Miniprotein binders against a7ua95r516to809. Designs and how they scored, part 29

Target 1, 294 residues: a7ua95r516to809
Amino acid sequence: ASLSLLSISDLVPDLQFIFFWMSNAIEILYFIQQKSPAYMQTIELMDDKAGSKESLLSATISANEEAMTILEEVIMYTFQQCVYYITKTLYVVLPGLLDCNPFGTEPSSEQCRRAAGVCVCAVCVMPEAVRRVVSVFQTTSDLLQQYQVHSEIQSQMFAYLFFFTNVSLFNQLIDKGPARGWFQRSRVLQIQASVKILLDWAKGAGHNHLAQKFFAKFCSTVTILASPPQQLSQMSWKALCAEHPSLKPVQLHRILTQYQLMAELGPLPIWQPSSEDEAYIYRTVDLLESFENH
Key: E = the ipSAE of ESMFold2; O = the ipSAE of OpenDDE; V2 = 0.75 times the mean of E and O plus 0.25 times the DockQ between their complexes.

## First folded at step 4 (miniprotein)

Design Mc (at its last look DockQ between E and O 0.04; V2 from the best seeds 0.00; counts 0 for: pae E 2.2 > 1.5, placed apart)
Fold by OpenDDE base, look of step 5:
Structure Mc (fold): chain B 294 residues (1-294), chain A 81 residues (1-81)
Amino acid sequence: as target 1 above (294 residues)
Amino acid sequence: SKVRITIEVEGPPKIAEILAEVIRWLAEEAGAEEVEVRVEDGRVTITITGLSEEMAKYLLELIKRLAEKYGVKVTYEIEEL
């Protein structure tokens, strides 16, 4: 009950604090790394009054190493906290993306109506369920830019968020899709359109490569399910494996089996797994993606 | 020689306060003998005592960089002790 009310906007104050510290820690670390050698050289050039120089140099090296260690810990901690809060909000809004009908006349959000004029920006014309997901990513992007977080950290954050989103959507589709009718062609086409809007946003935000990489598994699944029976029934197991290398054999087999049931197709010998893959199609542990190991 | 640095931070109160805490931490790590933070009328004043002149200059360069990043105005005075 309480999780359904959590919006990204509610977390902005806390996120701002974390992003501020993260950005500062990165900047300080970078400063130490750049300026420490010059500072040490300055100490080395000082007149050696009674052996104080070596002691000062040693103390400075030790202090810098300690400071850098602490700063790295702060950066890691703050990064993890940001990811934790943002993924929590994604977890709440992502299921709506699978149920979304982007072809329906959903009323524009009240927020866009209150501005003097119908905002026709790309975000305002999005279906509500898509807009909620995009809002999480956009807010994250805006905060990262506002606090001028290092570009590498921004890329790592978006990589993880896209990874999380792909795993979440893929697992939900595979696990609940048959029961919820998400494998029906009409529903698949809706999902495909919704994901395209998200990918278009990611492209516009400069994250096209990351989005294409990390959404590959979900996109492959949706592409297969969106394929007409006449077209898909002509593709062999080997051809499908080659076209969709992001899918494990067990995943592809599950998708094709559910597609066959949905489309009321008889047994298709051409979809029979190769002898090499036959042992892998029964590894149900590999069916769902893990949130771990990335 | 040891110095006393007085730093004034002007900006949005929340940012100025957080930046003051960052400056405090930096000063302590730099080996300051005393760090005082005062918040009055939306201005944050930080007084750092006991740094060497060279360390003070190094710290001020970093503070300037942070101030530029956050768009806050920082002024400072250095006194020799």
Scores: ipSAE 0.388, ipTM 0.769, lowest interface PAE 1.2, mean pLDDT 88
Fold by ESMFold2-Fast, scan of step 4:
Structure Mc (fold): chain B 294 residues (1-294), chain A 81 residues (1-81)
Amino acid sequence: as target 1 above (294 residues)
Amino acid sequence: SKVRITIEVEGPPKIAEILAEVIRWLAEEAGAEEVEVRVEDGRVTITITGLSEEMAKYLLELIKRLAEKYGVKVTYEIEEL
């Protein structure tokens, strides 16, 4: 459909209205939270006749609680709409991150020899696919700043966006990777370099802690796949589980199986699951991650 | 273009009045020129003047969502200024 071809910049006018109303609701909620104690103290200082002060206090507390609940619903709804449209855009651009080359076209030896005094080397550049993903995060950051959204809400939004990105990239790599050749070492190194650009952006934007937390699964996967055979073959199953606690046994087993196939390490598995984990390495229901967060 | 929207909220008095008050606060924070709330015979009427048509339409979408969640009936009219 035509809507699937929209860039993040095409959604900015609509997102501006949603962020505007979300910001307004947040400001009102915080104003009520700040003023409520002072107002209650004012009621407590009132001259009371036959318990009317207690009735007024109770009614005011109830009304304030319901008003705050309604404002929280407005904030949640607008937050969810922002997340929905932003993640819908991310979903379209994220696969490109797995299929781009941030090192550029490697020049032939002839091109290098013909470059009179110029070294034509592979240089790490931001590919269009990576720029599209970064643009979505940057636009989100810009809108949060433009509408002065409180830092805790900003953190919640990027926590969810990073969670979504991690799940999307992990699922695509595990599900489609074998058919797309993404487990080839050269491709894994390209993916690792592209992800580093994304993580570097997050660090520069002040979200390093969130990025480290929510990208753990995908980063673990790429780290294992990028490991040299001499290093990885020295690690036991137990050591790999300890180093990569975000990976479930079935996920780690699938990753290691793909690594073994691509590295041509022979017919016998190098990594033997522990007795405890042996029952769980075939739980296919746990292979792909859910986008549901409880 | 600027609009005037008139919203009628019908339902249990307590929730209808609190919802109307939240709507008033949202409209005022958004820069509405005038916001009036009237309570008559179990109906709360909110008149909001001076929001742009696009802002008013989005506010009405929010109000419809809240009305559905809290079990109140909302009707509205939009007038271009």
Scores: ipSAE 0.576, ipTM 0.892, lowest interface PAE 1.6, mean pLDDT 82
Fold by ESMFold2, look of step 5:
Structure Mc (fold): chain B 294 residues (1-294), chain A 81 residues (1-81)
Amino acid sequence: as target 1 above (294 residues)
Amino acid sequence: SKVRITIEVEGPPKIAEILAEVIRWLAEEAGAEEVEVRVEDGRVTITITGLSEEMAKYLLELIKRLAEKYGVKVTYEIEEL
């Protein structure tokens, strides 16, 4: 069964059919939307005096609206199927970003040698863990382009993939970080460098604004943790909230607590939550993010 | 590798006919060699010829999902050509 699905490339045959049918439905939907104004104009010119224009117009609009609704549901279903398969592979590879060392990584010799005569892509220069994530994003981009999926749908798909990535990385860092040693200074700097490589890929692929929007929580977390102590200790709780609005009070409090432990700092008065936020720093239910977007 | 699919749709006539038209449009855009829609006694029969088996299987999955959503009953038969 799914035990044979170890990488995005193993899923491409199934994804190709899903993208194909999604693109078909999108093209038909836009074709119908283009024809609806002309069709209505023709009906009004022909039936102005012979029949009830209100009744004919209502029936025509209802029939087109029902067919368009069915097509929208096909698009939604195929979109969700694509997302299901892609996030399944993404979930498997994302944890490696928190453990990899981009500063000491040598280029992959086997795949880089095969590409050296043609074009060495950025994936071959990256740490293996980052390359695996980028491969998922790049394969998705290639399929969307291959099937000429409308740009708005492409943007929606990457918005969700970046949202999923942010939730997965943030939750794992917060939940498993203490036990895994991910809050150590050297490890945080490695994570920051790995995330920068992902953001550079997204920028080069034309998705910079989406990545900036949907990675904000994880990036804020890593930025705080990577900050030098002399700089961070000069920032009040209010200033940190303003600098990092994507973080909830309980999340910022937890991040600062972990920072204090690793930097061997005691509680700092300047980091005391405001009176407004103090009630919220203990809301454990708000600590981790939900994969549901609402 | 190419197949003929025969799909029977039973349910509210208006919904069944609109589904059949959407299915016709999808199949024709996908390059089906022939698509026939027959309406008899509140049943709609759709015959799609010339899709590959893998393409046809996914189209059937879409149709089954639409049938569930819109409260129609769908049965089908796949014949290898």
Scores: ipSAE 0.400, ipTM 0.821, lowest interface PAE 2.2, mean pLDDT 81
ESMFold2 (binder alone), look of step 5: mean pLDDT 84; pTM 0.816

Design Md
Fold by ESMFold2-Fast, scan of step 4:
Structure Md (fold): chain B 294 residues (1-294), chain A 81 residues (1-81)
Amino acid sequence: as target 1 above (294 residues)
Amino acid sequence: SKVRITIEVEGPPEVAELLAEVIRWLAEEAGAEEVEVRVEDGRVTITITGLSEEMAKYLLELIKRLAEKYGVKVTYEIEEL
């Protein structure tokens, strides 16, 4: 059952080639962008103001724009290939995060004992399921650094990977959570702790801003599920929406409805929207339906 | 293991020549020992010497993608050095 553990390592040779060519294309594009103004200035400084100068300037601009377009296609294609292979690997390892118990010490302590003599104590205490996900992100970071890929492209890569991770975890939690017991308070706290490990890694890697932005929806969902049901039922719909701006009103309503059904603290007051809240919910549904019918 | 790859690009001259130039830049940046571009009889020939076999194979895959997008025909040969 652990065959998928080697998938990112198996992809490293192929990813190295893709990152190499992406980095080369970026460097060439940057070089053309830097040289173009200087070359245009050189043409402009020519003593001959005949029509030939205008033709040369026009032809050079066209050629440079076309070359930049081809390089942008190379960069886009290689970027999309990297994202495809990395997200395919993430998709396989992400479900394990939701079943992970990061408060357990036995597996991590045994791993540290088996790795006696290794100075990787911080990684030893990280649960295996979380480590599999972090390994994908770390390998990506290592490859971007190895091939000196520009910082904007690195940021775009992690923005996409965090976005994908957030959406994947959110969809799994909402769709499968009730049946899997993931809405139970103890499980929610475990999920929250596992996600914190990922966010801590991202902060250490210099991507804290991206992680805060792109994990907001899943973090809001986990925060709601970790909140006492009585506290949630006492808030107005507008207050709940304001507390969780990363969630669409219809998504928030679904989460609250499922949480009411899955409350494990015994018989608790069921949250009921007021007449005004109902009108707000229905208006939100109408807006969403209008958007979806485009 | 280092290789020599010979690439022939066939299509509209302005497109084929521009693609050949970009390919030359990519190969030079990658550390190719020698890159030659020749334009003869309506086709552009690019000869790249000194890339590893694996680097060359990926470059050819990339060139195939560009060829499809820009409507040019590409043929190639690989020689072990």
Scores: ipSAE 0.272, ipTM 0.764, lowest interface PAE 3.2, mean pLDDT 77

Design Me
Fold by ESMFold2-Fast, scan of step 4:
Structure Me (fold): chain B 294 residues (1-294), chain A 81 residues (1-81)
Amino acid sequence: as target 1 above (294 residues)
Amino acid sequence: SKVRITIEVEGPPEVAEFLAEVIRWLAEEAGAEEVEVRVEDGRVTITITGLSEEMAKYLLELIKRLAEKYGVKVTYEIEEL
């Protein structure tokens, strides 16, 4: 079905077919791997001419290898299709994370209010934008469980989804952040709180290790931007690089430069790279992350 | 929307029987109401009842690929229920 990508729920019927075939292809692959030795033993026990028996065994081995190759291709193709549809949905909902306020409340709720920037109403704690992203991850998890997809493949799926989310959020923050006000500390604290909701979901779903690994770049960026100017000015360039190894030097340089603009600190003396560090920074020109890297 | 598929597999008996077990597994996982496998005179016949037309098409495509790689011939008939 050709549906408009309004929500993950709209894609569930199409995703069900793809997950169904992926799961079945995986099970057939394991079935062939398990049954092939016993079947080949049966051929070897046949009362037949030596040449005919050996030819059949050889043909079966070749056919088995080709069948496994086809099943692997089907698994890879269906996996790629699931990732494509899910990430296409994520792409639409992710920018909302950068604009939402998890400390706020829904305008329609008369029971909720803000107190010193914190929502005091439990019903309104999760912003709609965060809920949309969590719903994509939860629906993916539900489908993987419904079709009993092996844990290794589940891990691969969420590794890619977290990788995609990290790259998408990082690129948007770096590219559009200053113009959208996202580098302002108050906004960064809101982003940090929203990301914590996603990381808490991942931990509850059993994917804490993957989330820690694949969100490292975006989390480092948010951590730096949330840091008081006084703390950043006390750190050497080498110390900042060591504390944030997930960031490329050119990315760290850009973040600090934009932070200075937003915090009106001017040039930080301690941020001044050595001549060698400066050459290293300006040697790398690509600020944005590729969806094909890492 | 529900169909009956009759599949005939022709090839070395051991290979045809092995493939028939794989097909039965697939059909059962796909939610078939009934799967019957018959082996007579070196020919394996598999009757699958109760799959939706879409599931039947997907299953048949996979079966064709597997049959080609295992060097067996597959013929089939689809009947609307």
Scores: ipSAE 0.000, ipTM 0.386, lowest interface PAE 10.4, mean pLDDT 75

Design Mf (at its last look DockQ between E and O 0.04; V2 from the best seeds 0.00; counts 0 for: pae E 2.9 > 1.5, placed apart)
Fold by OpenDDE base, look of step 5:
Structure Mf (fold): chain B 294 residues (1-294), chain A 81 residues (1-81)
Amino acid sequence: as target 1 above (294 residues)
Amino acid sequence: SKVRITIEVEGPPEVAEILALVIRWLAEEAGAEEVEVRVEDGRVTITITGLSEEMAKYLLELIKRLAEKYGVKVTYEIEEL
């Protein structure tokens, strides 16, 4: 099946099943952790009928340890499966975010047209490409809430999804951006506006801190590229490094080099890397972000 | 003393069936001698035999939490064996 046809809606039935088991396993694990000490105390207070107490206590400890181990494995497995399916859908829709023109009159979504009125909700006014990305996150949020998944697991889920999104968008922008014209100021401004809509959604959903943390690299890249030449040409390499600490020297150097080519700027001595960074700017292996480092 | 617990789950069939599987698994891990699951007309009945009274009470508290979480009605009876 072509990856292009996979929507988050198509995966909801499978995701529901996985979230159900994940939520149950978490609840059971938490219950065992909370109640096991009290249960052991109850056994300890029982009359010692011929050494049966020690054997029962030992058996109970062993059973609880085994159960907790199995439950942790189930939680990890179900978490990984959720991430796998959700990131698969993100992978399909994220490229559209870079090509999106949020300033264009895109027709309202067909779903909003079928409602007896023009829905003016924040999602309905979003560009289609942004809405598709937000829909994945919103569906994930709704499922996590529906199955009352523990808040820590919800936070970990969104942390990973934002991480994945940042890596995907950053790598695409750095790798394909020059060839696709995404480094042109007009296109960058479109990308910046689209990302702002996504960040505003994340803020509204209560994930502002996570979004700011995990989108820092992509946002820094977009901010640099959106800067007017007159302003950016006055900033030194050291100043840019200090303002954008999420960018590696090789990444910043690539961004500035491509910006210079796009803006038809001559060589700018002020952007010359420091002697300390000069060895790092040629590490092309560090240019793209890895999905494995999270 | 060992007990027999009869648990009835009322709710959406899909939720009740899955909860029954969870209850079965929990009962088996708790050292139940026998676990029987019956599904009739959207009602799930689970019969657990051979648990201690203390373990039965522990299991029932967990089942209650799961029932509350999923919005299903659970009733139970305990018989001493």
Scores: ipSAE 0.079, ipTM 0.580, lowest interface PAE 2.4, mean pLDDT 87
Fold by ESMFold2-Fast, scan of step 4:
Formats: C-alpha cells, sequence, structure tokens
Structure Mf (fold): chain B 294 residues (1-294), chain A 81 residues (1-81)
C-alpha cells in the first residue's frame, strides 16, 4: 500500500468523528464539573432527620466522581487516537521538509543576493513539502475550532504535535543528514527557511510559546548549523551550552563536528567540551531522541 | 444513513449503571433522536436511535475500550432505520 500518497485531507472524514466524540465528552465533563456543586448545595438545603441526606450526598458524590473518571478516559482515548493518526501523517511528510527548496527564484543581481535577508527580489515560497506539513497543523486547528474543543486540550494537542515534529526532524537530520548532504551550508539555509515558515504558522495560530518550547532542540541545531563561521568560532563550548540548553553534550558535539567538516575549518579542535561534559560527548545512547518521552 | 443501536452491558451493577449513564450522555450530546436505558436483572440495555452509521461505529469503539478497562461485557446490535 502506498502511504506516500496519503494526505491529511484523506483522513479528515475519520478524524472528524474522533474529534466529534472527544468534544462531546469534554463538554459533558465540563457540565458535570460546573453543575455538581449547585446540585450538592441543593441537597445540603434539605431537612434530614433520618440521615438520608448524608446517604444521598455520599451516593451522589461517588456517582459523579465515577462518571467523571469514565469521561476522562473517553477524552484521553480519543485524544490519543487523534494524535496517533495526525502524527502518522506527519511522519510521512516531515522528511520532505529537510530536502526542499523554499526559494522560488534566485536573485538576478549580485547586490540583491548579498542583501538576501532584506532583499525584496528574493522571496521564500511555501514549497509543496512545507505546505503538506502546514496543512496537517492547519487541519488539526480547523477541527479543534469546528468542534469547539476547550483551549487546554487544544494546547496539549499542539504541544504533542510539536514535540513529535521536533523529534522526527532532529532524528532525521542527525541520523541521515551526513549521507543526504543536509549539513551542507546551502541545504542548512533551505532547512532554516522551511522551519521559519512552520514557526511563522505557529505564531499566527497563537501557539508561539508552545513552538518555542517544543521545537527547541531542532531550532538550536539549525541555528548552530546556519551560523556564519566567523560568529560561531568566537563562541566557546560553555557559551553554546548556555545558549542551547536543550542539546545534550553528545548532540552538540556531533553538530559542531559536522559544522567543522562542512565549513572546511580543518581538523583542529575548535570547540572543546568542558571538563564536566568530556565524558558525555560519546554517549551514543543519548544521540537520537525517543518518541516515548513524557 | 441513520441507525438504531442496542447495547447490552453485563457486569457489576454499580459499574454497568454508571457506564450506561455516561453512554446515554454521550449519545444525547451527539444529537441522538432518542436514548433509552433499561435496567433488568443485572443487565443494562441502552437503545440509541438516530445517529449516523459512522457516528454509531465510533461510539461502539469507545464503548468497547471502556468495557475492557472496567471489566464489563458489552454486546451490541445495529439496525438501519
Amino acid sequence: as target 1 above (294 residues)
Amino acid sequence: SKVRITIEVEGPPEVAEILALVIRWLAEEAGAEEVEVRVEDGRVTITITGLSEEMAKYLLELIKRLAEKYGVKVTYEIEEL
């Protein structure tokens, strides 16, 4: 079966029903949480000579707590299913983001090319690969809005989607990057531009805080790799660790090693690990991130 | 296409009745035309009328998961309206 032809739009009919039931469970839970205190207060206002009021209160509290627990289970299960199908789709489209060119045309003049950061003659276009990733996030946002899912659940869902995207992109870049040429400066700049499009989408959607938190590792990696040699060579290992605390010593060491190789800075040791980190730069078990983290 | 689903929950009464209550609330919130719950001899029967076949199938998947978690036996029947 060709999973590479599957798009998020193909899953929308199925996802709609999962979001529908998740939203319904959330609304019921919220209703019970809001109305239960008022009902309990009504019972408290009753006259009770035989202790029946205490019995009724205990029974009502127990029934409400059990019902809320069951609703929480429904919410957790439907949330898990949504995340499962959405991340499965993301996994298929994310590698394309690392191997696409978001620059639509090259500048026609040398002056325009040198001023690329502010030059209006060079624009970043959303390539199909980036559009597919953005479409997954946008479709998720649309479904959350369509079914009026509470903001807390919406934030939790995007937190996990950004976490998953970060881990997937980081692992792909670190594991396959050398063979794919992704550490070459031209490719790093293309990756940086593509990531900028994703982060701009997240900011526009009101998820800037979540994106900054959960994309930290991949963003740190791309930021380091995109740094000019003159700037990066002036930073110590300790300064890089302080600026990029999301990176483990082995991860930072691997990134800097690839940077040194691609920038043709020679074999001399430019970024020496601190004495505290020296033992950790070869911990291969810490190189790639796990999808099973909390 | 709209359906009628009949769900039978068998297990400890305190668990089966609360589960049936939650199922009723979920169906009502979903816009079911009618939801009926009947308790008889340690068995709870829930009849839901007016959900689309697709909606009903997803609800049944949810009920199956809840049944596994809470140790009750669930059987169901779907009929087209």
Scores: ipSAE 0.600, ipTM 0.898, lowest interface PAE 1.4, mean pLDDT 82
Fold by ESMFold2, look of step 5:
Structure Mf (fold): chain B 294 residues (1-294), chain A 81 residues (1-81)
Amino acid sequence: as target 1 above (294 residues)
Amino acid sequence: SKVRITIEVEGPPEVAEILALVIRWLAEEAGAEEVEVRVEDGRVTITITGLSEEMAKYLLELIKRLAEKYGVKVTYEIEEL
């Protein structure tokens, strides 16, 4: 382990205070939203004298709206702080996922057998690199539960964390993959297995829909790269675009180019981009994804 | 360790009063032992007693952010009990 690396456990004390105040602001906002309709009904039932009812109703609505706006700002600020600290930790641990071997070392090794503890052929133990990423997600989930954060905010938190994870892994694979050998078939299969472990965690944690949506680009990339050459060579450009709508034309083109190099395939006529996509396959400005949240 | 914080908000009276109301609600939800609000024209003083030093410091951070957004001046003092 590295003492100089920022870990999620080192941030928990600070995150606890941020989650605490976020949850308090959410609870107060919820209370005001429930009270506001009932209070408005009470005002409407009051004996109105010379327009006092209309004036009181207007003033009450304005004050509640201003207070709710301030509470929403508190919620947004604390949410952004949580995301900042959590993604800073996540940024450090994600690259290791591309280098790890989830299948283990030395197939007949006594150390591999001893470390596994149970007999499974595909995955003997969660690799350390995958465990570090899962730890960030699990710690986040535990904090959200501990402070009883509203389910909508929990969903937004994980939507962003999965978005960040997808962008980070995709960009690293595309940018550093050739130099690091990550496009070799054996390596792609290891990456695919590691991602499956993350997806299984997300499913067990109740975030399957979010993971399917926000991991789509990276998962599509790995699925294409993991496909056997005999199978992939039978799929046209149009079919691949339809199967993988998360990939931009330049991204799909780059992935297929790397696939061709590693499989030692020449250009395939069936992979020729459609006429509408041909203008976009060389737009390298669109190759890497932005971390900016829209 | 428990503290007493004294917060002074200076600015447009309507903004300062609504901000003070929200700060009072946050402090009460956090379990403050006592919250006092003194309202003057364009100036509001909030005294919160019984929060831990760490909770009080983060609450002040939130208040400073709100002050920046709404164009009000905030000053504060922290006293250990």
Scores: ipSAE 0.268, ipTM 0.758, lowest interface PAE 2.9, mean pLDDT 81
ESMFold2 (binder alone), look of step 5: mean pLDDT 85; pTM 0.827

Design Mg
Fold by ESMFold2-Fast, scan of step 4:
Order: structure tokens, then C-alpha cells, then sequence
Structure Mg (fold): chain B 294 residues (1-294), chain A 81 residues (1-81)
């Protein structure tokens, strides 16, 4: 069976082997980087009987550089394999986050068990669609911790996963949102609350800086759409651009146009681009984000 | 289940020896019970004992990837222990 069709828990056995070898390669690389200065000092202290000390030093540097390059290739390949399978799983579960309702009229006591006045499981009190996304991130974090992957590599992995999530959610909302009613203010508030659960998870996991950086575009989008119509109608195009620098002019224009349709607002002169910006609004090729960009 | 894998690397000595070194380091870090490297007539033979079958097979896929990139020929055999 294809790994991309499985749940994250079904992928764990296969992912464990990839994380295992990635971790091993990283540890070896860092060991060589740390040991190299000590070994070079040892060579410098050797007896130079035949004048071969400099030749040995040069050969050792070259061999270590080549070995490090090979280890970097192993790390890159295993990293890309992990990202590939994890992001395929994320892509399947992310649209559900845009459709779920984290606000309940009559929440069940059964959704949050009480033990001595405290909730026994935080995951049990979030919508299932959000739980599935959080589960992918938590499982990734667990595997990185289990195999003691260096913090720098952990940060790079979550940077990419957050980048992927942001692009995926943004593109889904822009492309499919109008047809699915996702631009309605009530739905956007639900989306905002769901995204806050993901951001709170990221903060708890030590990735707040990465989450703030890589979710900026999607967060700006939902912030605009969640704004009261009266407040939004009083902002100039220049002010809107300044408040949301992560959005391209064509993206901001599309969002505001759709918001106007959903909020039943009439023509708004305040949402007029400058003459200099007008050309960029009609660059539809730049509307959707690429997974190949930053 | 544990296995023994025997890997033969053929190519320029400089490349083959460095690849064998990295393969040995990877196997040792992974907890292999024994790792032997033998160099004869332009061939480097690496024998790794004590990895699980699944770990060994994934290592072999990594080695194939490296062999293709660095222009060396790799052959192998797996023996169940």
C-alpha cells in the first residue's frame, strides 16, 4: 500500500526507520565536526621525521570534508523522505480544519473528563479535524525526540511543515473558499479559532518563532476576513497593505473583493490600489503560493 | 530478525574507501554487532552483522543512492542469522 494513503499512526513504523538513519547520520556528522580540531592538533604535535606531517594534515582534511559531504547527502535524503510522507498526510487532513466548528452550543461533559477538577486529556476537547492535524505534528515531534535528532534539524523540519501547512491552507482558502462559504465571517471566526489551536500547540512545543514566521500569510488572511465590516471599510488600501506585508497586492485584492461579496458591502473607495500597485493586482499568476517558494 | 549483510564497492579507490568509511560509521552508530572492512584488488568489502532485517534493507537503499551519485558499483547479499 502507498504511504500517502495511510494515517500518520499507520506511517510510524516506516517513518521510525527513516528517522533512525537520519539521526545516526547527524550524530556522526557532528562528532566529526567536533573531533576534527582535536585530531588536527594531534597531527601538529607529531614528530615530523620525514617531513610528512603537512601531507598527513592535508589528506586528513580532504578525507573528512568528503565524508562530511556524504553524510550531508544521507541527512538530506532522509530528511526529504520524512517531509514527503508527513506533508502528504497533512495535505489530506488540512481541508477538514477549514470546515470544522470549534465552537459548540452545548458541549458534552463526556468531551472533557474531569479528574479532581482537571481535564485528563487536552486532545479530547478539540474538534476531530484539528486533532488529526495536531496528531501529525505531535507524532513528528515524538519521533524527533525518540531518535534524539539535533534541535537545529528539528527546527528545519518544523519550519518546512509550517511553511507547507501555511501554503496549503492559504491556497485551499483562496481557490476553494468562495464555493465552500469559507469567506463568511462566522466561518472565518471558526477557522481562526482552529488555527489558534495549532499555533498554541506550536508554542507549547517550543516552535513559537517558526509558527509566527511561517503562518504569517494565512494568519493575515483570516485576520482581515474576521475583521468587523465597519472597521475594515474605514481602512485605506495603503493602511491595509502596511498591516499585512506578507500578502501580495493581487492576494490582498482578491481577499478584500471576496470579503466585500460575503459581507454585502457596497463599493468601497478605500480599497483602491495606488496607480503604481494597480499593475500587480492583475498578475493572476502570483495569486496562489508555490511550494517551491520560501 | 537479525541479519548479516556483505557489501562490495567497486570504483576509484579514493571514493570507494571514503564511502566504506561512512557506511562503517553508520552501521556502528546503528548498533551493529560487528563491522569488518576489507580492501582487495580495487574492491572494498564491508561485512555488517547484527542489524535487524528492516534496518539493513533501508541502509542498503541509502548505499545504492550514494553509489549512483558518486559513480561506484555496489553489490550485496543478505544472510538471515
Amino acid sequence: as target 1 above (294 residues)
Amino acid sequence: SKVRITIEVEGPPEVAEILARVIRWLAEEAGAEEVEVRVEDGRVTITITGLSEEMAKYLLELIKRLAEKYGVKVTYEIEEL
Scores: ipSAE 0.552, ipTM 0.884, lowest interface PAE 1.5, mean pLDDT 79

Design Mh
Fold by ESMFold2-Fast, scan of step 4:
Structure Mh (fold): chain B 294 residues (1-294), chain A 81 residues (1-81)
Amino acid sequence: as target 1 above (294 residues)
Amino acid sequence: SKVRITIEVEGPPEVAEILAYVIRWLAEEAGAEEVEVRVEDGRVTITITGLSEEMAKYLLELIKRLAEKYGVKVTYEIEEL
């Protein structure tokens, strides 16, 4: 059986071994980095012939550098394996997020019970599709905590996972969205609510800054699609670009063009970039096309 | 099940010895009961006792990757305790 076909819960036993070896390599690397100055000082304090002392110091530096390089390779390999299996699981569950309805879902009894002893328990709603995505992130967080992985590595892993999630959701929304009705305002509002649940989880987990940074493109796209057509038509092209710096001008133009065609409230007001805005869009497209073809 | 693995590394002594010491440190940090390194001309032998079979197999996978990257030849034996 292929590991890429399993759920996140099914992957935990194998992921535990990868996290275990990654954590061990990190600890050894840290130990060498921490103790290397003390060993160098010991060599420096030796009452030996100058040539012998210099030779020993050089050899020790070279050996430590080579050992650290080997450990960095182990850390990188195990990190890449963790990310690979986790993102494979995310890839399977992410499309469900775009189709789920967070309105009308029955309350999560588990979330309500966790809150009940400390504060007033409100009605807790999390769609199954959102729960599956959150479960992948939570399991990753749990494994990082279980093996006491350094916070810098934790941040790097979540940066990668959020980046992957953002790109995957953005590409699916842009490529498949029009045909699947995902550009309809009612559906976009549901997507926006589902994304808020993911962002709230990230904030609670201490990754708010990373989530804001790496989800920016998808969040901007959803914000535009959730905006009333009348409001969008009143903004200048420069103002739209300035409000959504995470989107390249050509990406923004594609989103707006598709949105104009898919408005569920009837005909959109005629919205056209000014002649100078159009020139800016085409200049940007030509630059990107030039870089791809050369 | 707990296992004993015997690993032979063949290559330039400078590379083989440093790789062997990193492998020793990884096994010790992982909680191996005993780790022994023996060096002979151009050949280094590492004996690791007391890791679980699953952990030992993953360590061997890591060692194979390192061997390929650093241009050394690795052979191994696994014995169930």
Scores: ipSAE 0.504, ipTM 0.870, lowest interface PAE 1.9, mean pLDDT 78

